# VHH binders against q9y6x5, part 4

Target 1, 379 residues: q9y6x5
Amino acid sequence: LPPKLLLVSFDGFRADYLKNYEFPHLQNFIKEGVLVEHVKNVFITKTFPNHYSIVTGLYEESHGIVANSMYDAVTKKHFSDSNDKDPFWWNEAVPIWVTNQLQENRSSAAAMWPGTDVPIHDTISSYFMNYNSSVSFEERLNNITMWLNNSNPPVTFATLYWEEPDASGHKYGPEDKENMSRVLKKIDDLIGDLVQRLKMLGLWENLNVIITSDHGMTQCSQDRLINLDSCIDHSYYTLIDLSPVAAILPKINRTEVYNKLKNCSPHMNVYLKEDIPNRFYYQHNDRIQPIILVADEGWTIVLNESSQKLGDHGYDNSLPSMHPFLAAHGPAFHKGYKHSTINIVDIYPMMCHILGLKPHPNNGTFGHTKCLLVDQWCI

## First folded at step 8 (VHH)

Design ub7
Fold by ESMFold2, look of step 8:
Structure ub7 (fold): chain B 379 residues (1-379), chain A 121 residues (1-121)
Amino acid sequence: as target 1 above (379 residues)
Amino acid sequence: EVQLVESGGGVVQPGRSLRLSCAASGFTFSRYAMHWVRQAPGKGLEWIGNIYHSGSTYYNPSLKSLVTISRDDSTNTLYLQMNSLRAEDTAIYYCARDYWGEARTSFFDYWGKGTLVTVSS
């Protein structure tokens, strides 16, 4: 009898929001389950890379979704939010919903998790919604619960994605207490609706639910801009990604481009690909450009213009402001347990264990999550 | 200051073709991917397609045979060619600038004001 798992992401939910704002519904969820207070995500701390790391257990260099904006010089293919459907980009890894639904008498369902509307290795989630930001949380939840309750073969793995608090975090900045309090209260209400819907449908007692996020958010300012056009003429390179990690494809000699950039700002590190710090695990993929620029926390790389964002993410993954949380509830999890930290890549082998799946080779460590699980000895 | 201005809208008969323009200013147009999006009365936004700085184009599958996107970097102008227009193509048409590294809900940092296309006999 295969166990069931629902994986939920609220995009851009910074870990310390839990301590600094009121979440009566989420706190009740946590009290009846487990909390990981900080999840160390992968560099770069962007949406598509970290969502794929959760479901593959791989660093970005290994799964190939290395940024939200990518360019392949050989095939001349582009990747972006509006153009994310080519399996070419996703096929360097096997996400958990593919592995799950290829088992006998199992299917997978998805409400807009990045990649679930793509036929990865010629396999798309058994039930899915095409991405559309205009679709309400209620409709996403209705589809997921319908599929969990009414599918043959049964849905044993499901995903649900929501764009907040990331969208509002960019718009207002995480330090805007008035607006962020309003936004975060709405998210807590959605979590309350989720739990109540699962209870009303008879799913709550036997469904494992993980609520997590991909990254946090840091405050930006018009006083913290790095004007790239002041340092280098735009004709010397092609810009693949801009801020806070710029991806630079030189049009002239790479060393000349590097030399023009290396002293551009004391608030930005400039790396030749081979010199990217090993702790980032961000070097061994052709999609990583020959030069990257990494802004300091709260600094924005711009092209001789102002920035409209008051909050951003993508920075060094050692920064606490970039870290999300993880909470979980269900028959596989302890009740009332708090854990300090895990790596985001550790979520994948834990999910495979819960579902009885053999994990593909990955960068996660099952031992880091054993204390969350009732069937494991925590030593 | 970034500015996007659509033009070429108006009333057109079913079965005819129409070409929309988007004049860009205040930024280096040739560096950016550009998009066309429309909104029919009482409906949500519908993505039409884009064109990258390289000239590569991608389209909404439901519209792929009916539309063509092009750009002229020497005049900072984005174009949308629409063929075999139907009453359901009545909408406000917007051009939008892509922004690198954004995903979900906020991937366009600047929008035009839109131009109305009405397909009616």
Scores: ipSAE 0.551, ipTM 0.819, lowest interface PAE 2.1, mean pLDDT 93
Fold by OpenDDE, look of step 11:
Structure ub7 (fold): chain B 379 residues (1-379), chain A 121 residues (1-121)
Amino acid sequence: as target 1 above (379 residues)
Amino acid sequence: EVQLVESGGGVVQPGRSLRLSCAASGFTFSRYAMHWVRQAPGKGLEWIGNIYHSGSTYYNPSLKSLVTISRDDSTNTLYLQMNSLRAEDTAIYYCARDYWGEARTSFFDYWGKGTLVTVSS
């Protein structure tokens, strides 16, 4: 049988939730498979960029999805959650579902994973759901498992996306133990449902399943605000993205805008594009704006009339609060093995290996995941 | 206080046109992208389109040929022009303010109370 892989993302599942809350279903999943305790994601630590990094193995500067909100100065196009369907934004990379589907006797399926409802390089997943937040996890799971079980050519790669615990993390803040306990319990139950359904359909033993996330969540506060309107007049720039990494498009001289912002707050670093730290791998793309502002952990960049969240993400990718986890189960994976850390871009070459796909050039290191795989020698 | 107030809704016959307005106050209107969304009876929210502060517009592909979004920053007003209305266009129409940086869960931070559009013979 050709290898099959299901990639599942629970948005905003911070790695240390596993240490602070009970997950009987997920723990059972881990017990029978593998766990990577911390996954270092890519900068910026936002949803669209990191999900695309998972499936391309590329830093954001390379795959071109550099934020949830983007602007291209040449074409004058905008990218946002409500406007993400233009292939222009996605075509700077080739995601794994496209690579997979171009193989003989294989097809791909997707339930609302970012980019999967867009034709990329003139290829769209054979099976996909248009994004709709109102669609239940059950319905998404049912479609994915149906396609995995009954499709011809067979679905050999599938993605499943769910918006929690990210939405609740924003609403309640990650330090709200009462509400987050409830939310995370529901997530664990959904994992239970996933496993149960796979068993019922006879897929459990033969399907490789990866459960992961794109980023964590940090606590925000009304006492930790950076108001840009106190530092610069709004007529001097266009705001492309706001917090915790603001993307600034100057309407006047860039240096003048920079000078007005560079000392705005001791809790915010201001970078000209060419001065962005190399460790972020966030420089070599025209979609990155001339100036970026990076707030310290837990600080929020605001305008006078901005709304507030109690939790947020997008901060420095070296912060533990921004890190998700990865768990996996299936014939390709060991049982009862735990690994400390990998980079999020390392997932792509691993998935390619599992599926027998030749990976496109990427920033991942296959050697980082070798110990997770039964067919590899672990050094 | 941020406030969005939709107006212009009502009962119209099929094939007719209607223009909705959204009056914005309590914030610098010109610096924000704005959205139109609707909710038909018994259905979920449907995104219609948006307009950025640059004037660039984007639409739901299913509705693109039937709607036009515009804005007047001098009067802090957002508009939705709808043509060739059908029964299935019956819904409460909302204007919403764009929120930067978020995906899937909250790309709007403020909503109006909505205006009802009923398309019937």
Scores: ipSAE 0.040, ipTM 0.555, lowest interface PAE 2.5, mean pLDDT 93

Design wb11
Fold by ESMFold2, look of step 11:
Structure wb11 (fold): chain B 379 residues (1-379), chain A 127 residues (1-127)
Amino acid sequence: as target 1 above (379 residues)
Amino acid sequence: QVQLVESGGGLVQPGGSLRLSCVASGFTFSGSDYYAIGWFRQAPGKEREGLSSISGSSEGYTSYSDSVKGRFTISRDNAKNTVYLQMNSLKPEDTAVYYCAAGEYIRGSDYWTYDYWGQGTQVTVSS
């Protein structure tokens, strides 16, 4: 019988929350499995791009989800957090649930992972929930476990997405110990519920479970604003995305727009597309605009003078504050093993190995994760 | 249509107290983890400042800025769809227009937005 895998994301779970807060249930999960302390995610460090990188093993320039707000110059289409269902945006890659359910005698299930309610290459997850933030974690978990237990062909790959601690991280900032302690305690309780439900249903011993996230969170402040309107008139460009990585489509001469922005703030780097640092792997896609503005950590690009933002992400992927963690438990994984770091694109080839799938061409390196797996020689 | 109406502003002496009200209509605030109502103020020539917020969750989680923590208290009355700001130990630097605002979180939104604002109510602290 084929191995089974449940991939869980708690959005915006910064890696050092594990050190700075108490997680009795997550720590028990880690103790009996594996931990990767820091996952280096892809630039830009946003929700849609990084969730798609996990399931494709590709950098953003290669999978085509390059931001949470996008414009495609060739087709003149727009993508946003409320306009994300057009398969056009997703079709530059093949996510693992598509590959999985095209195998003989296999299906895939999804509870709200980004892209799982879209027919990618005319293929939608075999069982899925349309995105709806009002659906409780318990209901999402109930659907996933029902599908894992009761489907024909059997569900061998499942995803589960939860919006916290991202929502609260934006609202309060990661340094609000009072509110974040409460939020993270609730998340740990949900992890406890997850493990308890899997045990009660007889799934725990034979199901591989990955608990991870897409990015971290950094503290913002009203004292750290970059007012774009002070540097350039709106009529000179179209704004595709604003902060902390602004995507600028010039309406006038590109060099003129660049020169107006270059010295706008010492806390913002301005790049022509061809000059974007190679380490970002963020250049070779038409959806990446001719000019990008990259704010320093904790700085916010604004159009009007104020911001209500207390926490944000999207910054340079070398920043530890942008990194999530990965924990895993199940028959494929060692027990009690800790690993310092992997790249987020490495998760895909590892998952393909666990499921016995041939990975599509990708940017991940299986060797980076082999020490997590019982069937691999590490030492 | 969503509407927020502030009331309770006015003139007070230093050390005094004032209670602001924010009545919401056009949506039900309570019962959602992804809604919040917050209080903000803007003094002449200054940036708008966030003061306090209360979530729509059943627990009604609150937050406070350092500038008002311990002096101001946010609360709600779900039956009246109303949020309050109790302001104690008022100082001349608390003189401002006070606004309430409603915010929402959506997946893939990279920040928490306050999209609905009241008209504001003036608070003046002077002897």
Scores: ipSAE 0.040, ipTM 0.489, lowest interface PAE 6.0, mean pLDDT 90
Fold by OpenDDE, look of step 11:
Structure wb11 (fold): chain B 379 residues (1-379), chain A 127 residues (1-127)
Amino acid sequence: as target 1 above (379 residues)
Amino acid sequence: QVQLVESGGGLVQPGGSLRLSCVASGFTFSGSDYYAIGWFRQAPGKEREGLSSISGSSEGYTSYSDSVKGRFTISRDNAKNTVYLQMNSLKPEDTAVYYCAAGEYIRGSDYWTYDYWGQGTQVTVSS
């Protein structure tokens, strides 16, 4: 049988949740498979960029989804959560479901993974759901498993996306033990439902399943705010993205805007585009604005309005609080193996290997995941 | 379209109680995990602050700011599409305009967006 792979994302699942909370179903999943304890994601550590990095193996500067909110100065187009379906934004890379579907006797399926309801390179998944947050996990899971089981050509790659625990992390903050315990319990139950559904359909032993996330979550506070209005008049710039990484489009001389912002707060680094640290791999794209502001962990960039978030993400990708995990199960993976860390871009070449796909050029290193795979030699 | 209307505010002595109501119209609050109704307040010269929220989920999960924990209780009546804020042991510092807002989580927004707000109701705590 051709290899099959289901990629599941629980948005905003911080890696250390596994140490601080109980996950009976997920732990059982891990016990019979593999765990990567920490996944270093890409900068900025936000939803659309990191989900696209998972499925392309590219840094954000390369695949072109550089934030949840973007502006292209040439076309004057805007990208946001309410305006994400223009192929213009996605076509700078080829995601794995497109590569997979272009193969003979293969098809792809998707349940609300970012970018899957958009034709990319004139190709859209044979099976997909338009994004709708009101659709239950159960319905998403039912569709995905139906497609995996009954499609012709067979679905060999599928994605499944769920908005928790990100939504609750923002609302309650990751340090809210009481509320997050309930939220994470529910997520573990959903994982239980996933496993049960796969077993019931006879897919469990033959399907490779990856459960991962795009980023973590850090605790925010009303006492840790950086108000830009105290440093610069709003008429001097356009805000393309706000917190914790603000993208600034100057309306006046860039240097003047920079000088007004550079000392705005000791808890915020201000970079001209050309001075963005190389380690971020966040420079070589026209969609990155001339100035970016990067708040320290736990600090929130605001305007005059107060922030309503108690948790946030998007910070430096070296921070442990920004890191998700990766767990996997199936014929391609070892059983009972734990690995300390990989880069999020490493997932793409691994998935391509599992599916027998030739990967597009990418920033991942296949060697980083060899120890997870039964057919590879681990040194 | 979507409207929120607060009521129940007024003048009360320290230590007194008030119950605020927020009637929602134009949408059904209950039945969605990613809907919430929140109570906010704004005192003169101060920024707006969140006080409490209740989820539209069947479980009806609630949250409270530290400033109101133990004193305020949020609840809902699905049949009336109304959210309540029971405020006990009121203090002078609780004097503010109180607002209810309907919030929704949207992927990629990175926060709960409160797009619909009531007109507010004045609460004054004074001896």
Scores: ipSAE 0.454, ipTM 0.756, lowest interface PAE 1.0, mean pLDDT 94

Design yc1
Fold by ESMFold2, look of step 8:
Formats: structure tokens, sequence, C-alpha cells
Structure yc1 (fold): chain B 379 residues (1-379), chain A 119 residues (1-119)
């Protein structure tokens, strides 16, 4: 009876992979649904921040997950991908699964979407998996579909997260056609299995499914390194995050640190916090450090050492290489419609509309996504 | 012209293993989901498990430790491996498929193969 939504993320799925590689299963999904060819994500274009922006509709400065590595000067707390469970970090926003499961006769389920194993505002997803990268896609899908079929109160919002093609994109780089073709074929096979499983369980016709991603991937090279040690002594700052957006906490006068860095490389922009470009919406949170360094696309900031990564992300969110896509299918969506672009923060108010939830204050614009929906007039 | 032909049934002793085959024609086993279902004497249909186009497999929880589904694309054949057979596993075993993208569930069935587990 109630509208149901499954939100799926394949981490690091660059939008133009759809044009440059073959996806027979994903193309069938799109043909019977909708495609947004480019989703403009939020700066910085990293995993934790963008996944939280999708489910809150907020810029990073507003939801407080401003990077994958963070420091809060007031509490002296540190956040990392191995130290992400403290609700303190997540409590500056209310993600959609919390709002959803607080409604009468509704619950939420999660297979490893960032934050779903944390009790945000003392509320953890009704059904969830603790994050464990060793758990197969098939097991994640099995848990999600079992919860969608068998839960009381019914699961009306579910999330599913998968680490590819991000992991392989870092390892091989997006320009390695041979390896990335193999990786992306496996992802398309997983999408095929997802759709086929939903059909076998009788969920396909009445479940809204969004397949999207948090960011893209750009090619890196040992020829494109910015050596920070060549410009400034370690003793003058604390490094909170390194590349491609370095977060610098000065140990001495910050203007002096800024002056040592500003001419370090023509391939890096150096910003005092108050001078960060307005278009980034990345200034008004204490977790954003006093100085940030933003590498040009494909450049890597290092501490006088080589890098093992051949692909990376985190760069300027205006770069097409940083943009994911969004595809969707279900009773709420048109069939065979393509849309050029939306902002990643627009996904949240759209999802709230589909689920009949009142959105919290957010940065998204429902009007940007209304042409995807059958119950809306596009013009 | 979709056709499914099960084979490998027969009489088997308790505790033994048995592999059933399902030869498919008129479609490719790896382009669709396929599965196994059984019907014991006097009982309804019991789902055993499925294999999907990408190779993912899902099983009836009551049978998961006893069965394995696989396929061979080169011979266009689906398999059911059954281990530690018991008298209650006596049944007609069917393979089935959803033929194409528009199918929901199993649209095409074989005629079945009888497995009798008897001392």
Amino acid sequence: as target 1 above (379 residues)
Amino acid sequence: EVQLVESGGGVVQPGRSLRLSCAASGFTVSSNWMGWVRQAPGKGLEWIGDIYSGGSTFYNPSLKSLVTISRDDSTNTLYLQMNSLRAEDTAIYYCATGKDYYSEGFDYWGKGTLVTVSS
C-alpha cells in the first residue's frame, strides 16, 4: 500500500562511463525509467560528504560531514573512515531514513550506506548491516529484499551501498579501458541481478528504485604531484586531510602559513577559509579548517613521497569527471525520459515527495526533478 | 520455442548426492533467471533456488546447506547439486525460467524428473 523506495549507490560511478562502456542491464533499466545524465555533486567530491548530502539535501557546510577526515576544534574529536561511529559527527542533520521510520507504520532498512549504522539523533535505521566491506553485493541485496518483503511495520525506505567502481577506479584509473571495462561489466551484471531479483520477489512493479553514485573519478599520474614538503616545514601546521583538498590547521600565524603555500604550485589553489569561493558552499562550519589547498584535476598533493593511486576524486565539483549519474524506475517515474542535469542536493526533496514525507529545511530544489515524476507537470 | 529438459533423476540411497541437469533450448541460460522447484508426493510446490544472469544465487533457507545451483554456458545447461539426501527429498524436480525482461517469476517449466530416496 504505501509508496516504497530503494536507493542504491555504486560508489565512484562517473557519469560518462555510461557513454564510454556497455551496460545492457542498466540501459534496460533506464529505457523503462528515467536518466539524469549528470548530477552536480557537492564540494568536496568525497564519499562520506556526498552520500550524506544525498540523504539530507544539504551542502557539506550545513550537514557537518565536510570530508572523509575531519577535526572539530571545540570537542577535539577526530573523524576518519576507521573512526566514524560517533553520532556527534552526524547529528547536524536528519537523514531521510530517520524521518521515514518515525512516521506511523513505517520502517527503514540499510545495507551499508554511510551513517546507517550510527544512532543519529538516537535513531538508527530499523534494519541495518554494520559496515563490512567483505560482505558481498548478493548478501546485501538478500538482506534488503527480505526486509522489504517481510517487515512489520513495513520497510518503505531502503538503501544499498556498493564500493565499486570507486575501489577499482583508484587502483587502475578511469582511463585504463581494459581493467575498467571488466569492472564495469561486473557492475552491470550486479544491476541485472538486482532487477531480476526484484521481479522474482514481486517487488519490481511497485517499488521505486534509484541507482546513483556520489562522485566520479579522474586519472592521476606520478608526473602530476604537488610536493608539500618542498614548500613548508611540517612543524608549522597540522594536516587534517591531504589530497586532493588538503585541510591545514596552522600551528603558527595562519597568514605566515598561507604565504608559504600560496606560490607552492601553479596547479594548486590556496584559500583562507573566508576566501573559499562562494560557489562551493563550503565555508560556514567549524570543521572546515582555516586553510584549504585545492589541487587541479588529476594532480595529487603529497608529502615528498610517491602515490599508489592512479585515479582519485575530491576535486572541484564543477569538473565533469567528478559528476555521477542518476537512473530511476518505478511507479513514481516516467518511462524513457532523459534529463540533462540536477544538483545532488535535489535528490532529497524528490525522495521526500515520493515517500510523502515533509522535507527538513534543505538546499535542494524540488522543481529541478519534477519532470522525472509522473504526478508532476513538467511545463 | 523455449524448451527445458530435466535429467539425472532416479532412485538414490539416503545420505548420497545427486546432480540434476536441465538442458535449455530456444534461449540462453545466462540471459535470464533460472531456478529449481520440487513437488513431493501430496504436497505443494517448494522453491529450491534461483540463479540470475550475472551469476548470483539465492536459496530456500531450509535447503541452503543441502543444495547448489550452477550453470554451464557452453552447454546451455542448468544444474542442481543435492547432498546428504533424505527420504523427504523424494519429489519431482522441475527447472524453470523467466524467458525475457518482461517475465515475472517462472513462465516456462520442464516436465520434471523424479528423484526417489529409498533404502
Scores: ipSAE 0.244, ipTM 0.719, lowest interface PAE 4.8, mean pLDDT 92
Fold by OpenDDE, look of step 11:
Structure yc1 (fold): chain B 379 residues (1-379), chain A 119 residues (1-119)
Amino acid sequence: as target 1 above (379 residues)
Amino acid sequence: EVQLVESGGGVVQPGRSLRLSCAASGFTVSSNWMGWVRQAPGKGLEWIGDIYSGGSTFYNPSLKSLVTISRDDSTNTLYLQMNSLRAEDTAIYYCATGKDYYSEGFDYWGKGTLVTVSS
């Protein structure tokens, strides 16, 4: 049988939720499979960039999705969650579903994974749903499992995306035990439903399933705000992305803008593009703006004194609060194995291996995931 | 011992609605998946739909607009709401469940309840 892989993302599932909350279904999933406790994601730790890194194995500077909000100075184009359909933004990389679909007797399916409803390199997933946040997990799962079970050519790679617990994390903050317990219980129930559905369809034994996330969530507060208006007049720059990593496009001399911002707050680092730390792998793309502001963990960059978010993400990717987890089950994976840490870009070469695909050049290291796989040697 | 007992069947006119019940004992309905199937005279078994422990429901596409599956945890009862009944909906209706949460098929069945749609 041809290998099959379902990649599932629960947006904003912080890794330590597994330690602080109960997940009976997910724990059972892990018990019969593998767990990576911490996944170091890419900088910026935002939704679109990290989801694209998962499926390309590339840092953001390489795949070109450098934020949830982008601006290209040459074409004057804008990218946002409400304007993400232009292939211009996605074509700097080749995601795995395109690679998979170009193989003989294979097709790809997607339920609202970022970029899957856009033709990339003139290829769109054979089966996909247009993004709509109002569509239930059930409906998404229905479509995905139908495609996995009945498609011709067979769906061998599928993605499933869900917006929780990210939305709730923003609303309540990750430290709200009462509300987050309810939200995370629901997530665990959805995982249970997923497993049951796969079993009922006879897919479970032959399907590789990865459950992961793009980033974590940190607690924010009204007491931890950085107001840019206190440091610089708004007429001197255009804000391309705001918090916690602000992308600044100067309207006046860059140096002058930089000088006005560099000491704005002790809880914010200000970088000229060329001075962005190398460890972020966030320099070599024209879509990265001339000045980047990086707030400290838990601090929010604002243009006024108010913020509606009690939780946020996008911070330094070395922060544990930004890290998601990865769990997996299926013929390719060991049972009852736990691994401490991988990089999020390592997922791509692993998935390619599982599917028998030749990976495009990427930043992942296959050696980091060998211990998860039954067909690989692990020291 | 696991037991499933269907009720609510009978003779109904076309266009009418009917709600079937499945009283479960020996296990908790909300802790497992539950399903409805039917068998019309001279035909094979037809899957109607399922409800899973997390509350997700799956339906036969041919019947989705006409049926709703629900449960009452307090009474440990599964329900099948059927609307706009037609003559072709005449069948014995069964509720079913697996042996446990991770079953891959129907292991336990009720005795069924007959639904006859006729003018």
Scores: ipSAE 0.341, ipTM 0.750, lowest interface PAE 1.5, mean pLDDT 94

